# VH-VL binders against Nucleoside-triphosphatase THEP1: the designs that were tried, part 17

Target 1, 177 residues: Nucleoside-triphosphatase THEP1, of Natranaerobius thermophilus (b2a6v4)
Amino acid sequence: MTESNILLTGKPGIGKTTVIKRTVELLSCSSTGFYTREIKRGDPRVGFEIISLQTGERLPLAHTDFTTAEDRVGKYGVKAENLLGFLKEINEAMTSNKPQCLVIDEIGKMEFFTPGFHETVDKAFQSSYPLLATIMKKSHKFCDYLKNRGDTDVIEVTENNRDDLPEKLAKRIEEQL
Short names: E, the ipSAE of ESMFold2; O, the ipSAE of OpenDDE; V2, 0.75 times the mean of E and O plus 0.25 times the DockQ between their complexes.

## First folded at step 8 (VH-VL; framework fv_cixutumumab)

Design f1 (from e4 with heavy chain S30K, light chain R28E; at its last look DockQ between E and O 0.87; V2 from the best seeds 0.00; counts 0 for: pae E 2.6 > 2)
Fold by ESMFold2, look of step 8:
Structure f1 (fold): chain C 177 residues (1-177), chain A 121 residues (1-121), chain B 108 residues (1-108)
Amino acid sequence: as target 1 above (177 residues)
Amino acid sequence: EVQLVQSGAEVKKPGSSVKVSCKASGGTFKNYAISWVRQAPGQGLEWMGGIIPILGIANYAQKFQGRVTITADKSTSTAYMELSSLRSEDTAVYYCARVKYSWEGYYMDVWGKGTTVTVSS
Amino acid sequence: SSELTQDPAVSVALGQTVRITCQGDSLENYYATWYQQKPGQAPILVIYGKNNRPSGIPDRFSGSSSGNTASLTITGAQAEDEADYYCNSRDSSGNHVVFGGGTKLTVL
C-alpha cells in the first residue's frame, strides 16, 4: 500500500502498452486515463495517437504531417491541445469517490507540452488512487523525482516478465481498493 | 504573434472589488494557460493564480484563495481576474501572462503591460 | 517552505561575469525560469528549462542548476543588463507558481 504508484519502463516495442491494456481488462474497478499507440504508414512510424480508456476517443498527439506545429519532438509536430480533454477526464475522476485506477501512458516529452499535464501527474501521484503509468527513460528532473518517490514502484518490462505482469498488477491494484 | 491587452487603470475604495481583463490577440487561446501576477510599489512579483481555459480549471495562490476569481471567455479570448474585499495593500500593478509548456518546464513568454489598481480612502 | 530565496542585490563590473542564484526545495524537482524587469516595464523571459534562451536574448545569458539551487549567469555584463532578476518555479506540490524575491543587479 505504501507503493500505490506503479511506473512501467522498458524499451519501445517491448509491450508496455499491452501490459497496461491487459491489466485494465482484468480489473473489476473502473479505469480512467489514456494510452498511446503508434500511427504508421506502411513500415515507418509517422506519429502517435492517444486513446481514452473511458470513452475510446482517439486523437493524434504527434505527427510528421503537423509541419506548422510550434511544439516539436524530433520530426514530429505536437498538437498539445489534443491531450487537454484526456487530462480533464483524469482530473474529474480524482474528485469522485468511486474506486478506480488511474492510467497514464506515457509520461514523456510530448505530453509535457500540454498545459496542466505536470499538475495532473503530480496530483495523481499524490492521490490515494492506484496509478499505473509508463515513463520515459531519459533523465529529466521531474521524471527522476517521480521514479524515486517512496510510494512508487518502478518496474522494467522485459520479455521475461511481460506475460506475467498483468495478473500480478491487477491483483495488487485491487488490493489497494 | 500573441499580444495581451489589459484593461485600464482603476481607483477603488477599501472593501470593494476590481475586475481586470486580459484580451489575447493572435495564436490560439486554448494552447496555453493565463497567469495573473501582481507587483506592489517597490516590491517583487507575486503570483495570484491562473487558468487553463479549455479545462475550465482555475488555480489560486493560497494567500488569495477566497478573494480572487479567475475566469476566461474563449469566444472573446479574454481572461479576467476579480479581487474582492480590497485593502490598501492590494495597491499594485496587475499583470497577465501567457504560460507556455515544454518537457523542460513552463515559462511566461508574453506579458501584458499591466493594470494599475490603487486602493485608497 | 516552498519559497524561492534570492540575494536582494548583486554588483558586477562592466564586462565581468556575474552569477545570480535562486534556492528552494522545489528546485530539486522543477527547473527555474528567469525573468528580467526594468523600471516601469513588464518582465521579460530570459532563460527557461535547463538553459533555453528565447530569440532576442543575448548569448551572454545562461542558466544552470544543481540540487536545490538554480543560477543565472551573465558573461561580459553590459550596462543594459542592470535590472531586477526573478527566478520562478513551481512549489513542492507542482500545483502553484512561486517567485523568488528578486535580485537587483547593478553594473558598475
Scores: ipSAE 0.455, ipTM 0.795, lowest interface PAE 2.6, mean pLDDT 89
Fold by OpenDDE, look of step 8:
Structure f1 (fold): chain C 177 residues (1-177), chain A 121 residues (1-121), chain B 108 residues (1-108)
Amino acid sequence: as target 1 above (177 residues)
Amino acid sequence: EVQLVQSGAEVKKPGSSVKVSCKASGGTFKNYAISWVRQAPGQGLEWMGGIIPILGIANYAQKFQGRVTITADKSTSTAYMELSSLRSEDTAVYYCARVKYSWEGYYMDVWGKGTTVTVSS
Amino acid sequence: SSELTQDPAVSVALGQTVRITCQGDSLENYYATWYQQKPGQAPILVIYGKNNRPSGIPDRFSGSSSGNTASLTITGAQAEDEADYYCNSRDSSGNHVVFGGGTKLTVL
């Protein structure tokens, strides 16, 4: 049995998001979900924004300027409510019965502050749709569970494979449609 | 300080329905969920279901599926739990609780004082 | 769905350490949350996640997990700690919430 869920892990900055974006561009079907991009003010990273693959909508998820935010990850305040619309898109897509690839970049600390994110992740893994996601390398009970699922392939992105991965992943996903 | 204010005690006949309200005082339904938990006399806590008010998405325990309806009004920051086809074993204290989410999961950090629902013929 | 199990009753001498354990398949995948409840009162959150204490909860309360178990430990039990303690988690599907049966703690 071929794994229907693909998890990308790797060091920060290794290019996991780039692999996802390039893979999505190669797919013949639509992709539903989001990817994360760093926000920089000059050289320093000051936050993270999430971008919808469907609409192209961009919203900040975490930022150093979010000083009054109740939820925090390190120096970043998290605006969890900004992820709600993206989760809604994913949940609606899972009930649409159209061929598509689900994309979640990233399964990380910042995203888990949003109500429904955990549930959405579980549903995505349990769905019949191909799932392409990034996940933190750091050990975590839930993340480790996801990585150890029998229907999940965990791939570590490195300098040696990152350029070839998009075509390989696209082919695998297409075979599942 | 956020508090959850629940509606008053209810006395109902078997077969009827009850609707309990839970209003957030001192705050609003932001990035939270509301959970409903009941406790029969001398028994443990039982999860009934929950809702993410801002999304309007509700989920229910299988035991109550089809008999319970959880809704929320964002404009009034009030959540509702309606239980139909009441029976004597539904006699319990019904709690609403605010659910917060984190990297390490969820937790119910604010609880209402509970609403006593008595079902008797 | 899955369930959580815990001993219905335990006792501890004043000033001693007691551990209340919760067991369930879902605990392999999800963290447990612990609540304290005294007679006639609503439950109070005492521990969540790996070992997080809300503000106002004494540091004698701590949480731990191993395999399919989660534990609440009270190091130096006080008289006011006498209460019912409930563990809570998502079920195996991750789509529902479940409670343990509760543990009545008596402080001797």
Scores: ipSAE 0.751, ipTM 0.902, lowest interface PAE 0.7, mean pLDDT 94
ESMFold2 (binder alone), look of step 8: mean pLDDT 89; pTM 0.932

Design f2 (from e4 with heavy chain I57T, light chain R28E; at its last look DockQ between E and O 0.80; V2 from the best seeds 0.00; counts 0 for: pae E 2.4 > 2)
Fold by OpenDDE, look of step 8:
Structure f2 (fold): chain C 177 residues (1-177), chain A 121 residues (1-121), chain B 108 residues (1-108)
Amino acid sequence: as target 1 above (177 residues)
Amino acid sequence: EVQLVQSGAEVKKPGSSVKVSCKASGGTFSNYAISWVRQAPGQGLEWMGGIIPILGTANYAQKFQGRVTITADKSTSTAYMELSSLRSEDTAVYYCARVKYSWEGYYMDVWGKGTTVTVSS
Amino acid sequence: SSELTQDPAVSVALGQTVRITCQGDSLENYYATWYQQKPGQAPILVIYGKNNRPSGIPDRFSGSSSGNTASLTITGAQAEDEADYYCNSRDSSGNHVVFGGGTKLTVL
């Protein structure tokens, strides 16, 4: 009934991750999950790293240097195993029964190579915990399913709303705690 | 080339237990799961459960909850399926399969040759 | 949990096109995977995702989906395509795996 899940979408570089990070900083409760940041070598983007909101641990998820990686997204090799520890954190949090906000940035192609990611995402959406996540705009059966859930609010991040969203989202999440 | 080598055929009495092994050769348990699927004579495929060895988490079909145990030994790259309280209806070929994950879901791309389990008095 | 349904048997003339369909509520949310099985053999992956064909699978095999259905199409059926075909997917909860009942394909 209530929209306990918040799903952010938008064009690449619009600032979805920034919105998540700022929102998390405004919350009175702990946040469990991860966010994704680009890896640059000078000017060009060469990969992506994932950062734990709980521990601050940083690991590369995809990189152009991962040339022997079996899983690939475009020019990037994917080390799916590097996401496993972060999934453990989320799954453990869901059984901890402590007030918290779950964060998944991003529900994207690279993350789905990791065993358990689909299951973790489903469980997070089905859980009683507030969920704040980002998702790709491109059509995909599973992603479209998530976007169309009755308990999910899909918000398009734009230049016009990105600065105001963190405070609005924080208030909504706090009301769910 | 990854292959899944399963243990040999088993003949069991009703009420007993069977433990089937599935060893990955030519590779290790990483970035995939192992699924167990059985097939009774002349019947279709039936998913029993699966495990993600690197996480150590197993998931089971509701039908087999409490009667099946799936484990994995990462050091030997071997998965196990133990089925207890065997009955004649459990007579089947039991397969293990490697489950790969992708943006478009999962798929079982490597299968063992199957282990025949016969339950008879 | 949800289920997947298939026609138990279909036939196709040599060189013709046949479509095997799988139906289930979970298919609205998850992609189907298709397996071929011949007597006395383990299943073989033939199609997964939108329309992904593993190496070694002929290009006459293709996959499609619509609503709560998924289909495996063989364009130009060959004699060796005679087999049982199973669809597979996650159930509606996303926590379990389910198979269709299988379709026996006869090539005439």
Scores: ipSAE 0.706, ipTM 0.891, lowest interface PAE 0.7, mean pLDDT 94
Fold by ESMFold2, look of step 8:
Structure f2 (fold): chain C 177 residues (1-177), chain A 121 residues (1-121), chain B 108 residues (1-108)
Amino acid sequence: as target 1 above (177 residues)
Amino acid sequence: EVQLVQSGAEVKKPGSSVKVSCKASGGTFSNYAISWVRQAPGQGLEWMGGIIPILGTANYAQKFQGRVTITADKSTSTAYMELSSLRSEDTAVYYCARVKYSWEGYYMDVWGKGTTVTVSS
Amino acid sequence: SSELTQDPAVSVALGQTVRITCQGDSLENYYATWYQQKPGQAPILVIYGKNNRPSGIPDRFSGSSSGNTASLTITGAQAEDEADYYCNSRDSSGNHVVFGGGTKLTVL
């Protein structure tokens, strides 16, 4: 039995993105995909940005300033088109022959507005590449399907394990490559 | 408001091919995904495939793999569906539809009016 | 073949409530979307996701799902609701889009 897909869950602000970044830093193979970070104006959070692991490109995904956006999560307008190039990187990587780890932070409400996100995630989970992702806790048919896959390990990040997880995950990912 | 304008009706012989166009207006084409759906006379809707232009690849229903090619031209905001090796069973109305996504699913919220393709000898 | 199964026809008396069902294994993992089609016209979207209704669709239309079954409910059916209704989702593999066979709704 192999569990090539690792899904991280946990409370907001617990450090899921930090676990991903530290894990990737420990890998000897390349990593393809993206992670998210909060955008703050002073102290209050005003949005979220996406950052490519491959290129370092940064684009806002959601922001309170996107007042005319049709796609919204609460007070944040979503520019779903900004994720399209990042999905292209992941899809192109899956047609390559080089060893790598796929990274998706986050499988969540904002990302689902993007055409092709659902399909890219499903294809990534079905691929032979190791996958390290974060996923929302909210019940959702597709997310529940991902969490229940036999090749997928769902790990809750806590204050007690977050500092130890990167080394454990990196070792596990390297063994899959 | 987004509108999809399809090319006109076609009459074709068996063994030939047809290429149907679908031009989007009312937005930038790079923000659309386009699906193709056909309906034979008196029959139900049948998904053929679709394209997301920025991702650069199309996907196809298994039934049509090898006979259908779906492409997009971002400069003209136009998607194309080409069906080859036509046979009488391919007589149908061919629709294009814009695909939108929400976190609870996907949906085809704007449809073209359809292009009638008749295959007869 | 990963099919979505619909009854081919359903009747409802004017002003009564009707449910149109769609069954398939993939619906356990994927939401259904519902389209209405009148003769000679392109389909229109009526319900997507769990129970999202697009602008312009009357509030008598609603959707639900449980297990492998999705339902479209029309409360207080009107003569103008007479149409074909299609459910739509992913196939069992999750890679392809599939339509149910359609249900002809007759308003008596």
Scores: ipSAE 0.446, ipTM 0.781, lowest interface PAE 2.4, mean pLDDT 88
ESMFold2 (binder alone), look of step 8: mean pLDDT 89; pTM 0.927

Design f3 (from e4 with heavy chain I57T G105L; at its last look DockQ between E and O 0.52; V2 from the best seeds 0.00; counts 0 for: pae E 3.1 > 2)
Fold by ESMFold2, look of step 8:
Formats: structure tokens, sequence, C-alpha cells
Structure f3 (fold): chain C 177 residues (1-177), chain A 121 residues (1-121), chain B 108 residues (1-108)
């Protein structure tokens, strides 16, 4: 029980980030990492931002206004450099020996453009810290490897379970610390 | 265009050390990783280690752990690889390469021209 | 290194198709990347990810993978394709980079 990785999957918009945020709110231990949030201009989504759980720092990760970006996912330009500081926070936490839960929302296409993202995720999954993460459903060699790890529990978020998951996950994470 | 300019050839004696530089131009130096790869005469490519300059995080191949030090100086956009306790089998061309990341993960898309290090008594 | 295995040499007749293979357990978990190296020159990237070709690489170059094997395929081989080809990926731990031993391609 000294290591445990929880991966949340599910359809876009099903509430994976909400489950992450509610779980973190229920934890008595510290949480280190980040989550993502949509950026909307009126009705249409125009981008995504990343938000540090530890510092509250917010930076755009992807946006339709990033028209000169070389790295792109669909209509969104990706500013991969904006994730680097958040990865640094996670790496430093893993050397601190403080009781904490690592949080990575999301392991997805946009995040893979950032140097060190793949390595940070792999290191976090191999660490002894509780890890709560979301992951894209799309098939991908590295994502499939993470989902198939023996120390990893993949949980699909559905309309039927999303309201109950935060309490169950928080209890489970607390019991591992 | 990103370019990597490496320091010049070196001749070293066994037991000494060598420090090879790799100066980057173009792009933002801190936004990519730098890898060091060597190639002995007539042999294949061998990864030695790498660094992500903005994070200051270095990683080393197990074979070189304890003998290699990789650093970066963001103010000069320069990465360094220092190999100590040199042996004759360390005679090789030493390349630096920019590591670019994508949704398909990993690739070295820009290479320096290489620095020849000869270890001879 | 024993992590990634390549045949040391292959030959192809001009205009024919050749496949260069790379095998290793880590290829189940990580994509392979392919580099071409001509004598006296630094390597250049030819294929990354599933089958992505950087600008300037001819469309006769393609990549594929299945299980623990990755392949570089050259259709309609040309004289200028004669070179050494290296596969590259992560090791089984994901912490380190590894190269295959290289394959010398001779175009007859």
Amino acid sequence: as target 1 above (177 residues)
Amino acid sequence: EVQLVQSGAEVKKPGSSVKVSCKASGGTFSNYAISWVRQAPGQGLEWMGGIIPILGTANYAQKFQGRVTITADKSTSTAYMELSSLRSEDTAVYYCARVKYSWELYYMDVWGKGTTVTVSS
Amino acid sequence: SSELTQDPAVSVALGQTVRITCQGDSLRNYYATWYQQKPGQAPILVIYGKNNRPSGIPDRFSGSSSGNTASLTITGAQAEDEADYYCNSRDSSGNHVVFGGGTKLTVL
C-alpha cells in the first residue's frame, strides 16, 4: 500500500476535473500539482488554462488566440512552456518527504508538447506518493502503459458515479498516507 | 532556425577530464531539452544524458553515472557536458542535440556538428 | 546495449522496398524514433511517433510498430538513401534514452 495511482477516464465534459477538485477539497493532506479549466468567450470554448493547486498560479495552456504557435491541437495553439513551472512544483514535491497527494489533470495531447512532461508523469507514477490524475481516452502508447501498470487503478467517471467519487477517493487516498 | 554550435576538438590524456560546450541560438533556450550523444570510431550512437535548462534537471545514462556532469547556463544559452576519469575508450565524437516534444513524445530534431575528443597518452 | 536490437546490415536494389526493424520490450510502452546518418555527418531525424515525417524527408520513408517491434520502411529506394539508420526510444524504466545498434543500408 505504499504506492497508489488513480487514473480517472471518461468522456470529455463528464466532470473529471470536478471530481479532482472536490476530492482535493476533502483531503486533509497537502495536494501538489495542477488542474485544467476551460476558457470561454461567451458561449464557445476558446482555450484551456492550468492552475496550480499549491500556489494558485494560472497560465493559459492553449488558446485560439495563439495563432503563431507552432504546436497545435485542432484550432488551439499550445504554449507548452507555460506548463514547465507546474512540472517543477511536482518534481520538487517528490523530493520533499512531506505527506501529500500528487495531482495531474490532465495527461492529454496538449500537455505532451511540454519538455519533461512525459518524464515527470512517469516518475510520479513510479513514486510512493498517492497520485490522482485524469487521462485522455484516446489510444496512445504511453497512456496505455500507464493504464496497464499493476500499481494503477483506472476508474471511468460516469453520470452515475461522479457525485459519489470524491468522498470515496479522498477516503482511499487518506488511508494510504 | 535553431542552431547548436559546439566547442572545438580536444586531445586529452587518460585520467583527465573534458568539458564540451553547446551554444544554442534561435527559439527560447529554456523551452527544450539538450541531450548528449557520443559515437566512438566505427560504432553506433550512445546516449550519455540530458538536461532541461529551465528546470535545471539533469539525467544520466547508468553507464556514465558518477563520471558525467551536464549543466546549463541560461544567461549564455549554453549547455555543458563534462566527462571525468577519461579512458582510451572515451575517444569519440560527442554530439549535443535539441530534444523536441510532441503528442508522439520524443525526438532530437537539431544536432550539433560534434566535438571530437581523443584520449591518448 | 541490449534494450533495442537492430540487424547490423541490410541491402536493397534501387527502386525496391526495404524494411529496417528495431525490437525491444520498451517499444510496447514508448514510440520509436528513427535517425539517418551519412559518413562524417551528424544524424538527422527521419521518422518520429507513430508515422510522422519531418519537413524535407521524402514520403518514401514511413514508420510502423506492433508489439515490441518498430519498423522503418523505404519504398522505391534511391541511391541517396544509403546510410546508417538508428532507432531510438526510452528504456523499460522510462528514465533513460536508448539507441539501437544501427543498421547499415546498402543500395545496390
Scores: ipSAE 0.409, ipTM 0.775, lowest interface PAE 3.1, mean pLDDT 88
Fold by OpenDDE, look of step 8:
Structure f3 (fold): chain C 177 residues (1-177), chain A 121 residues (1-121), chain B 108 residues (1-108)
Amino acid sequence: as target 1 above (177 residues)
Amino acid sequence: EVQLVQSGAEVKKPGSSVKVSCKASGGTFSNYAISWVRQAPGQGLEWMGGIIPILGTANYAQKFQGRVTITADKSTSTAYMELSSLRSEDTAVYYCARVKYSWELYYMDVWGKGTTVTVSS
Amino acid sequence: SSELTQDPAVSVALGQTVRITCQGDSLRNYYATWYQQKPGQAPILVIYGKNNRPSGIPDRFSGSSSGNTASLTITGAQAEDEADYYCNSRDSSGNHVVFGGGTKLTVL
């Protein structure tokens, strides 16, 4: 199988999301999906929000203030229901038959709480659309499963390659359209 | 507190269809998946299928494929399970349950009280 | 699709420890979920994930896994623990859900 799906991994804060955003900006086609941004209260990180590439809608996914949340990752309560609308967008896009790039940032523990997330991810990997996603670096059964797919290229983002990756990735994605 | 309220007992003839409803009380189905499980008298639990209302996607056990239809109405927070071509072996208590899951997890934390379906000639 | 197997019946003396085991290939990839069911009642979730207990479930209930097996352990069995216990998980494909055959626990 050809490596039609691209997974970016790397240390926290290495700039994976930045690579995603810059790559998307270079594409001639539309991008469907979401990226994640840190929420800061002054200096400390207090949560994470997800942003739609299509609509620009922003919703908090995890936050220290979500104290009553049943789902938790470390000090953050997770509001898994906030991801449902974004998953719906991705699923609808996959049936639209228009050239586009699917983007999922990120495939991680916080997103795993949302019903339909792993199904949506699987469908995206199996789809004919280019997929650009970030994935947690630590070992996880689902993540390891995805990383070991024969149709997936796993790229470690580092200080040495992060500046050059957007142009390289954009070119690869464009060739798949 | 979220509760699942199921429709009442049904008595059906062989060859007919039954449609059982499951309505969320004190909450909504919009953020969860719903599963249907049945239990014949003196037998174990049997998974029939499930649905994610927000996505509109349903999956079914292979045994019931083509004979069971699971749907959901988000506006009324109600899930439905319709079983056709009923036979005596379909006599059972049918449960709906709220599902929370990830790739590695699948657990039903809220259950309806069950709906007894009796199939007899 | 894959299946889950468990012993149909086990017994335990009051105050003693009992382990109910579930076996299946899918358990290599997915966690087992455990349910308790008493006669005439709907099942109740008792253990899920690595070792998670829902609110209201006594801490004498615990879960563990190894290889293609998962176990529910009751440490210090009480009379009210007499019930049927079912294990549950995704099947090997991950697209379906399966139950074990159930284990009837008798407290002596």
Scores: ipSAE 0.251, ipTM 0.754, lowest interface PAE 1.9, mean pLDDT 93
ESMFold2 (binder alone), look of step 8: mean pLDDT 90; pTM 0.932

Design f4 (from e4 with heavy chain G105Y, light chain R28E; at its last look DockQ between E and O 0.50; V2 from the best seeds 0.00; counts 0 for: pae E 4.0 > 2)
Fold by OpenDDE, look of step 8:
Parts: structure tokens; C-alpha cells; sequence
Structure f4 (fold): chain C 177 residues (1-177), chain A 121 residues (1-121), chain B 108 residues (1-108)
């Protein structure tokens, strides 16, 4: 049997989120979850926002302007509370008993600050729903744990494969529905 | 300043149930978990379980599985711990605590003052 | 589930350095959290993560880890540091939380 969970990894800016978005557009079923987009002020990146695939709601997750934030990743303050609603959507979807694809972009340091994130990710991996997620490339205990799961296919996104991946991934996901 | 205010002392008979409350004052549970920890007289700290109020996700120590129920009311920022089938060994001070955690760490930075539960015939 | 072990009691002379150690398999993957408890009081968080001190905790408290062990070090012990110290972490499964048995620190 093929792996039910798909993890996309790769260097920053390689186009992992683009691959996810294009894949989701090709699916016949609904997608539940979120993807991450950079916030720019002119040219420099100043933060990251998360967008719901279901509702289109956008909230900032990390930003240089969040100067009083207790949780930080580099120069960015993190508002972990802004991710809670998206996690709630995923958790509710997992009990809905409808065909769907779960999407988590990204499994990374910024998301780790939100209570329930790790639990939600674990549940998603263990669920019967196809999961498409991005994951940080750098070594991390939680990320390495996920990458080494026997039911998980880890795909490195590169300039050579990123254009063809959406159709391939969509086909695989459809076969799991 | 966030404080956790717990309900008062309880005296219970064996076989009965006790429900302890923990209300957040000066803040909310929105971005935290709540943990319950007890301590029998002269003994160490014992983790019982916890809950993420916003998601309604609760987990329990194996020792208490099936006998403890942890719930939360987001509207009142109150967490509850109910322990059933009480026995004398359940006599202890029960603490609630606010929790922050990631994969690698888990810490309780705000504690209630504790609720003394005495189980005796 | 996994467990954490501590020495039940240690002593330190006033102004000297003492290290309290916690050992357990889960500590290979998770940081230990340290709590101080004095008689009749709730525990107080003193160290968490790699080596983080909450506001109000003196800088003489520090944390470290190595392999399956974690340590709380008090550099320059004060009389008020006499207390019970508990280590805490996720268990090996990551789904539960465990405490060490506690260490009673006596300041001589």
C-alpha cells in the first residue's frame, strides 16, 4: 500500500506552498487546513500570514511588528493564538466523515507555539484522510519523527520537479479518497 | 496578572465523586492548556491530566484513565477536574496550573493555591 | 510510560554550588522543567526549556541537559533555596507528563 501522508520539504522559497495550492485546485474533494504566505513591506519580508482553505480567512502568524510577543522566531514575534481557529477547523473536519484532504502548511517552528498544534498534526497523520503538508527542512525532533514515519512519503521539492508535482500528488490523493 | 482561583476544600466519603474548579482571573485560557496535579501528604507531585480548552482536547495519566474527567468552560474561563470512585489514597492537595508547551518543552508557570480533598469514612 | 528519577535528598553549604540531576529516557527528546516547592506552598517554576528562567527567578538558577539527564544548578546557594525540587517532562510517548520523585535540598 502507498503512503497515506505526503510531506513536502525543500529549501525556503523553492515553491512548496505553490505546489500545495496547485494540488488542492486539482482535487475533486474539499480541502481542509491552511497554507502560509509571506508578508512583504515593499521588498523585505516582514512576516507570515496563514490562510484558511475553507473560508479564505487570513490572519498574521508572525511579524516583525509583533515586538511585545513572548514567542519569537528570529526577528519575528509570533501570535500563536491566531492559529487556534485553523486548528479547530482541522479537528472538526476529522470528525465530519466526509471525503476531504487535510492540508497543513507549514509544520514549522512558528506553529509549534500554539497549544494543540502537535496533537492536531499527530491526529491528522493517524487519520484515514489523505494529508498533504509542508515541513521544515532543518532537523527538529518533532519534524524528524514525522519524516521517519512508515506511513509517510517525504518529497523534496526542487526546481526540477515542482512543476510536475501537483498533478502527481493530486492523482495519489484522489486514489486514497 | 493572571491568577488561578480554585474551589474550596472538600471532604468526601469513599466511593463518592469530587469536582474541583479552576477559574482564570485577570486572563483567559485562550492560548494555554490547563493541567491538574495532585500531591498526597508528604508525597511528591503527580500529574493527573490536562486540557486545551479552546480545542476541547483532554489527556489523562494512565493511572487515572476512566476515573478522572477534565473539562473546560471557555465562556467562564473555568476548568474542572472530576474524580470518581474516591478512595482514601485520593486524599491530597489538588492543583490546577496554566501550561505552555511545544514539542520539546512543557511548563506550568501559573499555579492555583490548591484544593484539599479529604477522603475518609 | 517512562519515569523520571531524582535523588531524594542533597545538601549544600551556604554560598556553594549544588547540582540536582534528573534521569529518564524521555529526557533524550524533551527538556526537563524544574519546580521549587516550599512547605505549605504551591510549586514555583524555576527553569524550563534549554535554560530559561521565568521573571523573578534569580540568575543563580540554571538548567542543563546531557543524554538522558537534566540538571538544575544553583550557583551560590542561599538559605531561602532550601526546598523540594521536582523535575518534569513529557514521557517517552509524548502524550503524558511525568514528575520526578523530588529532591529535598538542605542548605547548611
Amino acid sequence: as target 1 above (177 residues)
Amino acid sequence: EVQLVQSGAEVKKPGSSVKVSCKASGGTFSNYAISWVRQAPGQGLEWMGGIIPILGIANYAQKFQGRVTITADKSTSTAYMELSSLRSEDTAVYYCARVKYSWEYYYMDVWGKGTTVTVSS
Amino acid sequence: SSELTQDPAVSVALGQTVRITCQGDSLENYYATWYQQKPGQAPILVIYGKNNRPSGIPDRFSGSSSGNTASLTITGAQAEDEADYYCNSRDSSGNHVVFGGGTKLTVL
Scores: ipSAE 0.605, ipTM 0.865, lowest interface PAE 0.9, mean pLDDT 94
Fold by ESMFold2, look of step 8:
Structure f4 (fold): chain C 177 residues (1-177), chain A 121 residues (1-121), chain B 108 residues (1-108)
Amino acid sequence: as target 1 above (177 residues)
Amino acid sequence: EVQLVQSGAEVKKPGSSVKVSCKASGGTFSNYAISWVRQAPGQGLEWMGGIIPILGIANYAQKFQGRVTITADKSTSTAYMELSSLRSEDTAVYYCARVKYSWEYYYMDVWGKGTTVTVSS
Amino acid sequence: SSELTQDPAVSVALGQTVRITCQGDSLENYYATWYQQKPGQAPILVIYGKNNRPSGIPDRFSGSSSGNTASLTITGAQAEDEADYYCNSRDSSGNHVVFGGGTKLTVL
């Protein structure tokens, strides 16, 4: 298909991850990849964790407690090595022949610290598998390249459309498989 | 402290192939990439390609596409670079280097001592 | 442009300050890394990221960047600093790695 890659954008907290998770729940095919979830200590957010769609494994990606981390985004130290196993799952899936949807939440600053992230994302976008991803809004040369690909549909998640998107996206993804 | 031990010098004929090994010792292999960089006599450094062993991803400079194959064996902590269809201009010292990188930066913090490959008739 | 451009040679008097430059369009988006190489030896890392020095590199070495130019500065140059210096970064596509042509530093 001319638009096999779906990129979700939108304001922080608008529900991009919820759209991802609900879409995946509606799919009859396997989903491989990860999503992110905030880590809270009481009310304030103190970090982010990554969660495998296939295995349910959870690892912290970023946290205010990572005070000695070399890689940082704002107040968060980033443990970039924690994403490597999740990228391995995506790369192995792309060598299989089974029907599946690839999921990457999020293509953003924290994930860019991980060796092989850029290469895994680029390979996934070039693959024949349906891809459902979220992407940061901030301008970045690689992100702009992805958003401008002819096979990619960029959809802004808003309060007006977020409840309708999961069914639309799931149907579209199923039709590709 | 990690060290990279490369295979010994080789003399090859034009049209043949060479395979150079690079074994990591004294550290972890899994969190880093391995790059291959060559240097012809009297010339600068030239990146050939690299591999991220845990992901199985190899990446090659366009100049070497189709002639170079870079692989890794995680169980032995060894990377390999094979260059085919050798020409006299491939005479060089071939370095492997351990890479730590993200999107914004790329650096080779540990280098092998180099493997001299001479291509002559 | 995917190329990194360096002046081929630079001289500095002993104890003086020298700047070695590296120019390329990709440096607007990717940090340059700097390597020192002496004859018959493998390169060694001297500066990575914006201005990080590995352990064992003297603090007379520093890095800076502005626009599409990165610089390696050596203050109080010593005889042992005489070497070839290479900058290195990702190319404009982000898929490949490139080296500058190298700068031969002579300490007079």
Scores: ipSAE 0.236, ipTM 0.695, lowest interface PAE 4.0, mean pLDDT 88
ESMFold2 (binder alone), look of step 8: mean pLDDT 90; pTM 0.933

